# VH-VL binders against Prolyl 3-hydroxylase 1 (P3H1), part 1

No score or structure here was measured in a lab: all are predicted.

Target 1, 115 residues: Prolyl 3-hydroxylase 1 (P3H1), of Gallus gallus (Chicken) (q6jhu8r557to671)
Amino acid sequence: SHLVCRTAIDEKQEGRSDNSHEVHVDNCILNAEALVCVKEPPAYTFRDYSAILYLNGDFEGGAFYFTELDAKTQTAEVQPQCGRAVGFSSGSENPHGVKAVTKGQRCAIALWFTL
Unless a header shows other numbers, all headers, positions and changes below count from the first letter of the chain; antibody chains aren't numbered by Kabat.
F, E and O stand for the ipSAE by ESMFold2-Fast, ESMFold2 and OpenDDE, each averaged over both directions (binder to target, target to binder). V2 = 0.75 x the mean of E and O + 0.25 x the DockQ between their complexes.
[cut] marks letters that were taken out.
The coordinates of atoms that the task and the answers printed are left out; those that the model quotes come from them. Centres of patches stay.

## First folded at step 1 (VH-VL)

Design c1 (framework fv_ciduvectamig_arm2)
Fold by ESMFold2-Fast, scan of step 1:
Structure c1 (fold): chain C 115 residues (1-115), chain A 126 residues (1-126), chain B 110 residues (1-110)
Amino acid sequence: as target 1 above (115 residues)
Amino acid sequence: QVQLQQSGPRLVRPSQTLSLTCAISGDSVSSNSAAWSWIRQSPSRGLEWLGRTYYRSKWYNDYAVSVKSRITVNPDTSRNQFTLQLNSVTPEDTALYYCARDLRYYDILTGYFDYWGQGTLVTVSS
Amino acid sequence: QSALTQPASVSGSPGQSITISCTGTSSDVGGYNYVSWYQQHPDKAPKVLLYEVSNRPSGVSSRFSGSKSGNTASLTISGLQAEDQADYHCSSYTSSSTYVFGGGTKLTVL
């Protein structure tokens, strides 16, 4: 398990993650231009399922979201809530990212499972 | 709490192999959330990252281009340690050598050095 | 030569604020939000102060803050104290999946 905290940065950081996660896939390296995800190092190829548990709710932004393989077309979004868990398969069917934290600090525990 | 303890020879002759060991306590060398790095410090080059080893279903290494042909960073899971071997040393390799934990969260790019060994001053001279 | 550019020295008086810059390229500081800062007292190993540009590890004073604009990251120390006198190093992840460091900045507090 991993404890992950992301903090708001200046509004001058146009188009950037706010020390939040860029769109990725948990068990392969996503090439969004080629629309392919390659299972090779340094990716954690052994992961089968992922879960994120939110530890606090006193922040703004930081929404978890899913995309198509292009890393641009959003398919779903989950609003953070203290004690909320989000589970999903770690593979190329679930590219995901975390939107910028615009105020405060977002902390979550990330968990990965191998079948 | 994580601690890194370094050991190895402090004087190496030119053309020989520099060999250092970093013993880990409070974490596993095969931890899937960490990588294990060697970093050196000299007055002329400052801090210089040399390489890392890490476990992700199997062992992997990454090395700085400047040392890639001479360096091996090798884990030892039985003793919970990792080593640096730097071949064909020259006086330019004289430096204070550190081992460090490179902590990853859940992104392969999210890393920083959160625990460091005490440092080993290695002099390369005849 | 170091890959990232830092001023060789900065100075301040107790209670003041100082800022240390760390300038790279679009292949390191400008390309990634994976900049970290380290404090090093004489004869000691570096200690992490900030990671991922602005995140502070548990136990690090809120007087230390970080930011980034384009190819330049900055460390700001507010309310300077005598024990802040040390060397400060920046580091960044690179497009080659390696790390590079700045030349270090010696902070003098008088």
Scores: ipSAE 0.000, ipTM 0.569, lowest interface PAE 10.4, mean pLDDT 81

Design c10 (framework fv_ciduvectamig_arm2)
Fold by ESMFold2-Fast, scan of step 1:
Structure c10 (fold): chain C 115 residues (1-115), chain A 124 residues (1-124), chain B 110 residues (1-110)
Amino acid sequence: as target 1 above (115 residues)
Amino acid sequence: QVQLQQSGPRLVRPSQTLSLTCAISGDSVSSNSAAWSWIRQSPSRGLEWLGRTYYRSKWYNDYAVSVKSRITVNPDTSRNQFTLQLNSVTPEDTALYYCARDYPPGFGYYFDYWGQGTLVTVSS
Amino acid sequence: QSALTQPASVSGSPGQSITISCTGTSSDVGGYNYVSWYQQHPDKAPKVLLYEVSNRPSGVSSRFSGSKSGNTASLTISGLQAEDQADYHCSSYTSSSTYVFGGGTKLTVL
């Protein structure tokens, strides 16, 4: 399990980041151009299930989202809320990322399980 | 608060083995959340990643093609350190060598903590 | 020769913005969102500035931002300060489960 914090970028000075965490898959290496995800090291190939638990809600932006394998076509989005958890299988069916935090700091616990 | 401390000989003769050690504090060499890399820097080649070791249910190594036939990166869990062994060195292996913590998939692939660097000269 | 192409040097004046490019192939920069940038001052180890194209570690100034289009990633430094004078290196994960670096860019301020 890991504590992950994302902080707002400075919109005036450094331009814009569309994502705090770029689209990836938790148990394989995603090639979004080839539309494949390969289970090989250094990926955590043994992980079967993932979960994110939000620790705070006093920030803006930072939405968790899912995409198709192209890492562009959004399929779902989870709005952050203190105490909210989102769970999903760790494989290629759930490419996901985190959108930019626009105000404050987003902290969450990431959890991974092996079945 | 991860710190990496490097040690090893700074002079190596051509055809011999270059050996360096990186001692880890603030994290475990067997951490499932990290990988441990060796990177060198020279004026002619810039920064070159050489290889890494990491634990994911078992130990793995990845090596750059340019050194793959000569390199070994080994963990030592009892001493919480990892080593670089580079065989059959030539003057072209003269470089500043760094160890670094390597981030895995899901956190980004990048080097967040670096050792102080060791200048290794290969000459007779 | 480095696997990723960076300009050898770039310069700017205090308060201005500069951009450094990093060009690879579809097997590294173009194929993955795993581009990182490092700042290196003389006689010091590199320090991470950006990872996953555009994310900043805690403690890195908001003046540093990143982007990527196709096979080219870019580092932009706004509001240039004297202490930004350093070498800047890009890196990318590759389809071979390795890392490659750019040749480095020397930034001169003034």
Scores: ipSAE 0.000, ipTM 0.571, lowest interface PAE 14.8, mean pLDDT 81

Design c2 (framework fv_ciduvectamig_arm2; at its last look DockQ between E and O 0.16; V2 from the best seeds 0.00; counts 0 for: pae O 4.7 > 2, placed apart)
Fold by ESMFold2, look of step 2:
Formats: C-alpha cells, structure tokens, sequence
Structure c2 (fold): chain C 115 residues (1-115), chain A 125 residues (1-125), chain B 110 residues (1-110)
C-alpha cells in the first residue's frame, strides 16, 4: 500500500488543467504515440490489479480518469469521495491519470496485487 | 542480502574484446523484478549506462546507442551470473566498470540498488 | 557529452541548502518520472539517494529531496554537512528503453 496526498500548490492553481499524475499504465511502459505498452524495466511488471481508496473528499479537482492507449481520449472518470474505492486491472486496458487538485488536499491509498 | 562480485582482466589491448563477469548471490539473474546492467565511469564521461539483460517470460537485452554495435550482455542461469563483452575496444573504453542490479518491488521503485565492487579496465598497447 | 546536463560543481557552507539541477528533454526527464539521484564518495560505488524523482529509500536522510519541472529535475540538500562532500549523479529512463546519466556534479562543502 502507498499513501498519496496531493494539495493545490498555491492560489494560482485555480483554473489549472494539467494533471496531478500523468496518464500511465501500472505494469508496463506506455508509448502513447505508438499505441503500445511494453512490460519492461522500470515498470512494475508483476502488478496484476490496482486499487485506489480515497481517504477524504473535502477538495476540488483531482478526478481520476481512464483513457485509450493514446493517453488523450478519456473513456471514464471517477470523482473521488471519502471511502470510495476504484479497482482496475493493471495492464494496458486501463491507462489512467489524475487531474490537478485545484483546492484543498486529496489523500488516497494505492494498492497493488499480484495473482 | 544481494551481492555482486565482478571478475575479469584489467588490461586489454586495442581491437580486442573486453570481457567481464558479474556473479550474483542473494538473487536470481532470471528474477522477474530485476534487470542486470553494466555501467562504466571515466573522468571524461562520468557514469555511462551500457546495457542490460533481463527475463520477462523470455530474455531481453537493451543497449546504449553509443556501444550498441559492439556490446553483448548475456545471462548464465546455471552459474547465476551475467557477462559483458565489448568488442573492438580502444583507449576511449578505459574506465571503471560496474555491474548493477536495477530492481522493482511493489513499493521501492526502480533504481540501481546493488553494485559490484568495480573493475578498472585499461585499454592500451 | 552526457545526455543529461548537470553543473560541473556546486559549493555551500555547513547548514545551508544547495540545489543541483539535471536537465534533459521530453524524451527522458520531461516524459518520464523515472529520475534517480546517486551520491558517490571517492573510491566508492554510487549509492541511491532518490528514485522516481522524489522518493527516498529507507536509510537515506530526509535532508535529501527531489523535484521536477518540465525537462529539469532537481536535488536539494538541506542542512549541508561535511559528509555531503561527494559527487552527485542524476539518471533517467528514456523513450528508447535505455538509461542515461548526467555528467555529475562535484559538491564542495566549504
């Protein structure tokens, strides 16, 4: 498990549209231009399933989102809520990122599993 | 505890092949969470990653562009070691050579966490 | 020439903070969060200080911190001590499935 907290860096973050975590895949190295994901170092190739457990909800921004392999076409979005969990397979079917936290602090536990 | 023990000649003549061996204890060369690299260091270039071998359902190699035409890194599972062969050496290949493990686990991230003792290889006539 | 650019030397007095930069491109430092920093004392193998930009392995002092902005990663050493006098190297994963190092920075504690 891994505790992750991210805060809005300063007041200038209102209107920020960049990611708190860039789009990636948990068990391979995503090449979004070539539309492939390669299981090689430094990737954590032994991860099979991933989960995020949100510890609070008093913040703005910080949405979790999934994309196609292009890392640009958003396919789903999950708004964090205290106690909400998001589970997904760690492979190339689930590229994902986290949008910037624009107000407050977001805290979550990241979990990875090997089958 | 992982340990890397290097061996090989310290003097090589130009145009010959530099060969070094790195023996592994405390881990397996075929570990699916590790990759096994050769890195060299010289005053003029600093640290330079040369290449690696690793096992992920099959064996793979990656090599730095600067040495790609001359380098081979091979595993030896029966002796739990890996080797460096660098062909057609010149005095520019004079350096302190390290073997190193690049390792990932669930939480520690990937970095070169264990290094051999280093072998100073001189290429001269 | 090294693939990543570091200053050749940096100096500071005990107790001060210093920062060492490591500049690459969008194909390495800018495009990936696989930047590591290594400390090397004379006649010793490098020892990791930071990995994945800002994470610190067990046993590494909290005086070492890291960050990245664009194509530049930074190592900050706070509360500078005499034992920090050493060479410091950055490294990064690249889009060609290789690793590159910076040219190294010699830190002198005055």
Amino acid sequence: as target 1 above (115 residues)
Amino acid sequence: QVQLQQSGPRLVRPSQTLSLTCAISGDSVSSNSAAWSWIRQSPSRGLEWLGRTYYRSKWYNDYAVSVKSRITVNPDTSRNQFTLQLNSVTPEDTALYYCARGHSDFYEGYYFDYWGQGTLVTVSS
Amino acid sequence: QSALTQPASVSGSPGQSITISCTGTSSDVGGYNYVSWYQQHPDKAPKVLLYEVSNRPSGVSSRFSGSKSGNTASLTISGLQAEDQADYHCSSYTSSSTYVFGGGTKLTVL
Scores: ipSAE 0.460, ipTM 0.791, lowest interface PAE 2.1, mean pLDDT 88
Fold by OpenDDE, look of step 2:
Structure c2 (fold): chain C 115 residues (1-115), chain A 125 residues (1-125), chain B 110 residues (1-110)
Amino acid sequence: as target 1 above (115 residues)
Amino acid sequence: QVQLQQSGPRLVRPSQTLSLTCAISGDSVSSNSAAWSWIRQSPSRGLEWLGRTYYRSKWYNDYAVSVKSRITVNPDTSRNQFTLQLNSVTPEDTALYYCARGHSDFYEGYYFDYWGQGTLVTVSS
Amino acid sequence: QSALTQPASVSGSPGQSITISCTGTSSDVGGYNYVSWYQQHPDKAPKVLLYEVSNRPSGVSSRFSGSKSGNTASLTISGLQAEDQADYHCSSYTSSSTYVFGGGTKLTVL
């Protein structure tokens, strides 16, 4: 497991388009241009399932989202909520990222499972 | 709070081995969220990544093609440090050498967030 | 592996906005969102400004922003200040599990 906290910058938030975490795949190295994900170090190639657990909700932004392999086409979005968990298989079928936190601090636990 | 402290000879003769050490504090050389790299800088070549060592259930190394045949990056868990060995040096290896931590929140080593103070190594007869 | 392409130098007046480009290939800048930018003052080690194209570490001013299109990443510095005068380096992870740096850009604040 891994505790991850991201704090919004105390500056103007309007118009920002950055992410807290860029689109990636948990058990391989995503090449969005080539539309491939290669299972090689330093990626944790042995990860089979992933999950995130939100520890708080007193923040804005920080949404979790899935994309296609192109890392651009969003396929789903999950809004953070205290106590909410998002689970998914760790492979190239689930590229995902995290939107920027625009207010407050977002804390979550990242979990990975190996079968 | 992470600090990297470099040490080693600043003068190396041609054909000899350049050796540097990077002592880590505030993190572990075997951290599964870090990769430990050597990077050098010169006016002619700019910044150049040389190689890294990292632990992911076992130790891995990656090296730049330009120095792959001559370079060794080794971890030392007992001292929480990692080293650089560059064999058969020439004046072209004269540069400011940095150790650095590659890091990312969920993945390892996609940017360098902590750097050593740098060590100018001169290759000269 | 060849270095990423940066302009050798750029200049601007205080308050202006400047952009530094970093051009690579589909094996590095174009293939991954693992572009980082570093600021380096004289006799100092590089300091990370942006990682993964556009993310700012804690303590980095919002005047620094990043983007990427195709094989070219860009660093934009708005509201240019005298203290911004430094060398700026881009870097990218590669398809060979290695890193590549740009040639560096010298920014002069007029």
Scores: ipSAE 0.025, ipTM 0.674, lowest interface PAE 4.7, mean pLDDT 89
Fold by ESMFold2-Fast, scan of step 1:
Structure c2 (fold): chain C 115 residues (1-115), chain A 125 residues (1-125), chain B 110 residues (1-110)
Amino acid sequence: as target 1 above (115 residues)
Amino acid sequence: QVQLQQSGPRLVRPSQTLSLTCAISGDSVSSNSAAWSWIRQSPSRGLEWLGRTYYRSKWYNDYAVSVKSRITVNPDTSRNQFTLQLNSVTPEDTALYYCARGHSDFYEGYYFDYWGQGTLVTVSS
Amino acid sequence: QSALTQPASVSGSPGQSITISCTGTSSDVGGYNYVSWYQQHPDKAPKVLLYEVSNRPSGVSSRFSGSKSGNTASLTISGLQAEDQADYHCSSYTSSSTYVFGGGTKLTVL
């Protein structure tokens, strides 16, 4: 398991468009223009399932979201909540990113499982 | 904190092998979240990524096409370091050589977050 | 020759904003969200400013921002300060599982 913390650099980041984590796939390399995800190094190709566990909720922004392979068409969004876990398969069916943290610090534990 | 410390000869004769070492502290050379790169800088070519080594269940290497036939980037887990070997050097290989950590916080997409101090290597007779 | 195209130089005055472009192809900048930017002061190693197009490491000023459209990534520096005078380099992942750099841009703050 891995602890991941992202901090708003300045409280004046209200309305910023920068993502905290750009859209990616956890076990392959996503080429959003080609609409393909290649399962090769340096990707962690051995990952089968992913989970994110939120450790706090006292921040703004930082929403977890899923997209199509184009990395632009949003298909789902999860609001952070202390103790909330988001689980999903690690492959090309679940491209995902994290929107900017606009105030405070977002901390989560990232977990990956291999079958 | 992560520190990268470079060592190796600063003068190499044409046709010899350029050999540099990068010692790592504050991280493991076999870390699953890292890749260990060599990057050089010259006035004529700017920054040029040469290659990397990294551990994902086994060791992998990737090399730039321009040096692929002459280069080896090799990890040493017992000393927590990695090396560059560049064979058959010419004066065109004269450059400032950096080691660097490519790192993500376990998302795909590497960036070079820590760099060694640099080693100016001159290839001349 | 550098694989990514940057202007050789850019200049501005304190308080102004400048933008540096980094143009590649669909096999690097256009294909992936793995563009990073580095600041280099004379006689120093490069230092990461932005990664994954637009993310700032902790400790990097919010005056630095990044974006990407098609095959071109951009670094914008707002509120220019004297210490911003440096070389700026872009880098991108490629479809060959390698990394490439731009030629670098010398920023002069007058």
Scores: ipSAE 0.264, ipTM 0.788, lowest interface PAE 4.8, mean pLDDT 86
ESMFold2 (binder alone), look of step 2: mean pLDDT 91; pTM 0.939

Design c3 (framework fv_ciduvectamig_arm2)
Fold by ESMFold2-Fast, scan of step 1:
Structure c3 (fold): chain C 115 residues (1-115), chain A 125 residues (1-125), chain B 110 residues (1-110)
Amino acid sequence: as target 1 above (115 residues)
Amino acid sequence: QVQLQQSGPRLVRPSQTLSLTCAISGDSVSSNSAAWSWIRQSPSRGLEWLGRTYYRSKWYNDYAVSVKSRITVNPDTSRNQFTLQLNSVTPEDTALYYCARGGYYDSSGYLLDYWGQGTLVTVSS
Amino acid sequence: QSALTQPASVSGSPGQSITISCTGTSSDVGGYNYVSWYQQHPDKAPKVLLYEVSNRPSGVSSRFSGSKSGNTASLTISGLQAEDQADYHCSSYTSSSTYVFGGGTKLTVL
């Protein structure tokens, strides 16, 4: 498990649209230009399932989202909510990232499970 | 809390082998969520990542292409440490050498989150 | 083998914003979202500032932000402070399963 906090960039950069966490896959190395995710070391290939648990809801932005392997075509988005958990397989079917936090601080616990 | 402590000779003659050790506390060299790297720094070349060793069901090594023919990074599980061996050194290998942990923080295992104190190694006759 | 391209130096005054670029190729910066930035004060080991392009470790000021477009990653420091005076290094994963660093950028706060 890992506690992850993301803070809004300072006031001179409020309103930026770039991501707080760029798109990745939890158990392989994503090459978004080649549209492949290679399940080999140094990636944590032993991860089978991932979960993220939101610890607070007093922030803006910071949405968790899924994409295709191109790391650009969004397939789903989860709105942050205190106590909300989202679970998904750690493999190439679930590339994901976190959008910018625009106000406050987003804290979540990331969890990984091995079969 | 992870700590990395470096040791080894600080003066090496051209053509000999440069050998450094990094002792680990607060984590295991065989941790499946860590990778153990050597990086060097010189005024002329800046920071250069040299190589790493890590355990993922078996031991793996990755090496920078510029040193691949001369470098070995080896773990020692009994002493909880890892070593750098760089063969056939030249004055261009004179640099400040760091060991570092690539930790859990990213999918690649590369984020160098804990660094040793650094060892200045001079290659001179 | 190619190190990543950074400007050798940048300068700014307190309160200003500065940006440092880090340019590679499609086999490193352009191909992967595994770009890290390190801050280094004189006679100290580098300290991680950003990872995976834009993530900040706990304890790193929100004045530091990262982004990437194509083959170029950027570090932006807003609200520049005297203690930001340091060397800044970018690093990226490569298609050879190795890592490369940029040449480093010396930031002077005047």
Scores: ipSAE 0.012, ipTM 0.672, lowest interface PAE 7.2, mean pLDDT 82

Design c4 (from c1 with heavy chain D102A L103P R104T D107Y I108T T110G G111Y Y112G F113M Y115V; framework fv_ciduvectamig_arm2)
Fold by ESMFold2-Fast, scan of step 1:
Structure c4 (fold): chain C 115 residues (1-115), chain A 126 residues (1-126), chain B 110 residues (1-110)
Amino acid sequence: as target 1 above (115 residues)
Amino acid sequence: QVQLQQSGPRLVRPSQTLSLTCAISGDSVSSNSAAWSWIRQSPSRGLEWLGRTYYRSKWYNDYAVSVKSRITVNPDTSRNQFTLQLNSVTPEDTALYYCARAPTYYYTLGYGMDVWGQGTLVTVSS
Amino acid sequence: QSALTQPASVSGSPGQSITISCTGTSSDVGGYNYVSWYQQHPDKAPKVLLYEVSNRPSGVSSRFSGSKSGNTASLTISGLQAEDQADYHCSSYTSSSTYVFGGGTKLTVL
């Protein structure tokens, strides 16, 4: 498991749209321009299922989102909530990222499972 | 708490093998959440990534094209270290050599090199 | 030569913003969101400043930000301070499962 905390950008930089985490796939190497995700080392190709658990909800922004392989076309978004878990398969069907935290601090635990 | 300590000769003759060791403390060389790299720096070429070794159910190595025919990066699990061997050196291989760790646990490739050794200046001279 | 193109030098005054570019190809910067930036002060090892284009390690100031458009990644330093005077290096993962660096950029704070 891995604990991740992200803090809001300075007040004078509010409105910046930098993602807290860029779009990626958990068990292959995503090439968003070629629209492929290559399942080979050094990627953790043995990961089958992923989960993110939110530890707090007293922040703004920081939404978890899914995209198509182009890493641009958003397919789903999950709003943060303390105790909320997001589960998904680790493969190329679920490219995902995290939007900027605009106020406060977001903390979550990432988990990976092998079947 | 992870630390990398480098050792090895600082002077090598042309045509010989350059050999450096990177000793790891605070982590395991066989950790499946890290990759272990060698990087060098020279005034003329800047920073150059040379190669890495990492464990993912078995050992893997990746090497830069420019050195691929001459380089070996080897882990030693019993001593918790990894080594660089660079064969057939020329004066162009004179550089400051670093070992470094890249963590891989959240993003496979995303963390960059977060821990660096102290560096070893290697001079290739006759 | 270096695989990624950076300007050799940039300069700015305290409080100003500066941007450093890092240009590659579709087989490195353009193809992957695995761009890192390193800060290097004289006689020191490089220190990771940003990873995965825009992520900051713990302890890195929010004055440092990263972005990418096509084959070009950019590092922006806002509110420039004297201590920011250093060399800045970009690196990227490649389609050959290797890493390449840029030539480095010397930032002078005037």
Scores: ipSAE 0.025, ipTM 0.716, lowest interface PAE 6.9, mean pLDDT 84

Design c5 (framework fv_ciduvectamig_arm2)
Fold by ESMFold2-Fast, scan of step 1:
Structure c5 (fold): chain C 115 residues (1-115), chain A 121 residues (1-121), chain B 110 residues (1-110)
Amino acid sequence: as target 1 above (115 residues)
Amino acid sequence: QVQLQQSGPRLVRPSQTLSLTCAISGDSVSSNSAAWSWIRQSPSRGLEWLGRTYYRSKWYNDYAVSVKSRITVNPDTSRNQFTLQLNSVTPEDTALYYCARDYYGSFFDYWGQGTLVTVSS
Amino acid sequence: QSALTQPASVSGSPGQSITISCTGTSSDVGGYNYVSWYQQHPDKAPKVLLYEVSNRPSGVSSRFSGSKSGNTASLTISGLQAEDQADYHCSSYTSSSTYVFGGGTKLTVL
């Protein structure tokens, strides 16, 4: 587990796109064009479940979202809320990313579990 | 196995463009498991990552904020290589430049031999 | 100045163990398990020793081990040998999807 804080300035400095975290899968390497996710290093293939715990809610943007394996088709979105936890399986069924923080700072704790 | 071979001019004048090429053997520049990075080393700044290019359904680039306005990292699939272009160079760009394979965005497992580039009149 | 803090030098004798620290912030070392260590001999390119905190590539001696606590990662070299004399660099992935490096540590084997 680890604490992650992202700010609106961090997103500007990153320079990739509007997202705080690009779409990925926690326990395999996602190939969105081939629609496969390969369990190999450096992915943590032993992860079975993931959770994110929000530590604050005084920011804008930063929504957690899930996609299909194409990393484009959004299937769900979770609005940040102080004390809210989002739990999900770490495998290819839950590709996910985080939208850009547009105002303030978002802090969350990430946790991973092995069955 | 994987080898990276660098080439390009070693003397560049202030305000000009620094251009280096990294030829890849043993892997494809469009490999979905790799990214291709440029890193430089100088006595004053140590090791400094500059940017990368990689293919994941389409081509992407990421660049360090310090060089973002001046840098381009371009792949060439036909010759299996990638290049660094750094515009408007100053003497502070004098450094040993390395290309490297960035394995899954996690670490650099193969490095080129390095090219010392001097920016001087 | 480098983004990650390493001691400028460390020294040891053959057979001893030494540890090199690498301290960052919650946006790099503390935020991710993507810390790597590189060994560099004079006039050579860096060579990966450890990746993702503690994993060894094939061909790297088990004398090299890594750990992380909070914002500090550590490289430990056990059973020091003369050929371990080199510069050691840490690196971490960042919340900006970039990489940062430490200032490097010169290891002298006396």
Scores: ipSAE 0.000, ipTM 0.539, lowest interface PAE 17.7, mean pLDDT 82

Design c6 (framework fv_ciduvectamig_arm2)
Fold by ESMFold2-Fast, scan of step 1:
Structure c6 (fold): chain C 115 residues (1-115), chain A 123 residues (1-123), chain B 110 residues (1-110)
Amino acid sequence: as target 1 above (115 residues)
Amino acid sequence: QVQLQQSGPRLVRPSQTLSLTCAISGDSVSSNSAAWSWIRQSPSRGLEWLGRTYYRSKWYNDYAVSVKSRITVNPDTSRNQFTLQLNSVTPEDTALYYCAKEIYYGSGAFDIWGQGTLVTVSS
Amino acid sequence: QSALTQPASVSGSPGQSITISCTGTSSDVGGYNYVSWYQQHPDKAPKVLLYEVSNRPSGVSSRFSGSKSGNTASLTISGLQAEDQADYHCSSYTSSSTYVFGGGTKLTVL
């Protein structure tokens, strides 16, 4: 389990759309160009399920999103809300990232489970 | 320049264990940029990938479903080699056996091959 | 996964182009860009021609090219030469973290 806080970029860069966490898969190494996710280090290959719990909602941006294996085609987006949890399998069916925080600070707890 | 040299018995009795060794020169068996595979070729089944071993902070193995219950691919860092053990062989295991290097795990590219060992399983 | 489907034979004349297909499923060829092609001359080990669908190793002629559409990968050999007469094999990574090969295609240069 980890507490993760992301802070808005500096004054000159506030409002840009850069991702604060690039698209990845929790239990394998994503090769988006090859459309494959390989179970090898440094990935934690033993993870089966993942969850993110938002601890606050007083920020802008920072949306959690899912993609296809190409890391470009967005399939879903979850708007941050204090107390909201997002659960998903840790494998290649759920590549995900976090959009830039444009104002304030986003804090969430990341959780991983093994069967 | 990587080279692979195979050795092992060419005749095996049904129900016994087939054991082959692949000696590596020009690279380490624990190289983090390679994976080490065994592939066989027969007239009836064509080319058939059997399994691999590779080192990425720890050792990993993957095996083809058709042989998974009978196969072990083992690295030996002290001798810079890896071995194939195939248990309970039948005449259907008669094939030309190759060891091969993958460019990296999952690439599917076997860029360096051993010379091949024809193994006959006689009844 | 089962072996991939290739035509048993293909033929062409010097200077022509030929294409060899390799058909799998969404769990191998269709699901991943990890398709490789091998050339095998009699009594020799296979030699890699292409990997990751279309990448050529150093020393492989640009006459060899690869592509993929859906569940089918294709090897195209342009400007056929006598030495291209050989067996050609495709291979793919699978959703089980294994590899499967096609049945092989015998190319005859007429």
Scores: ipSAE 0.000, ipTM 0.538, lowest interface PAE 17.7, mean pLDDT 82

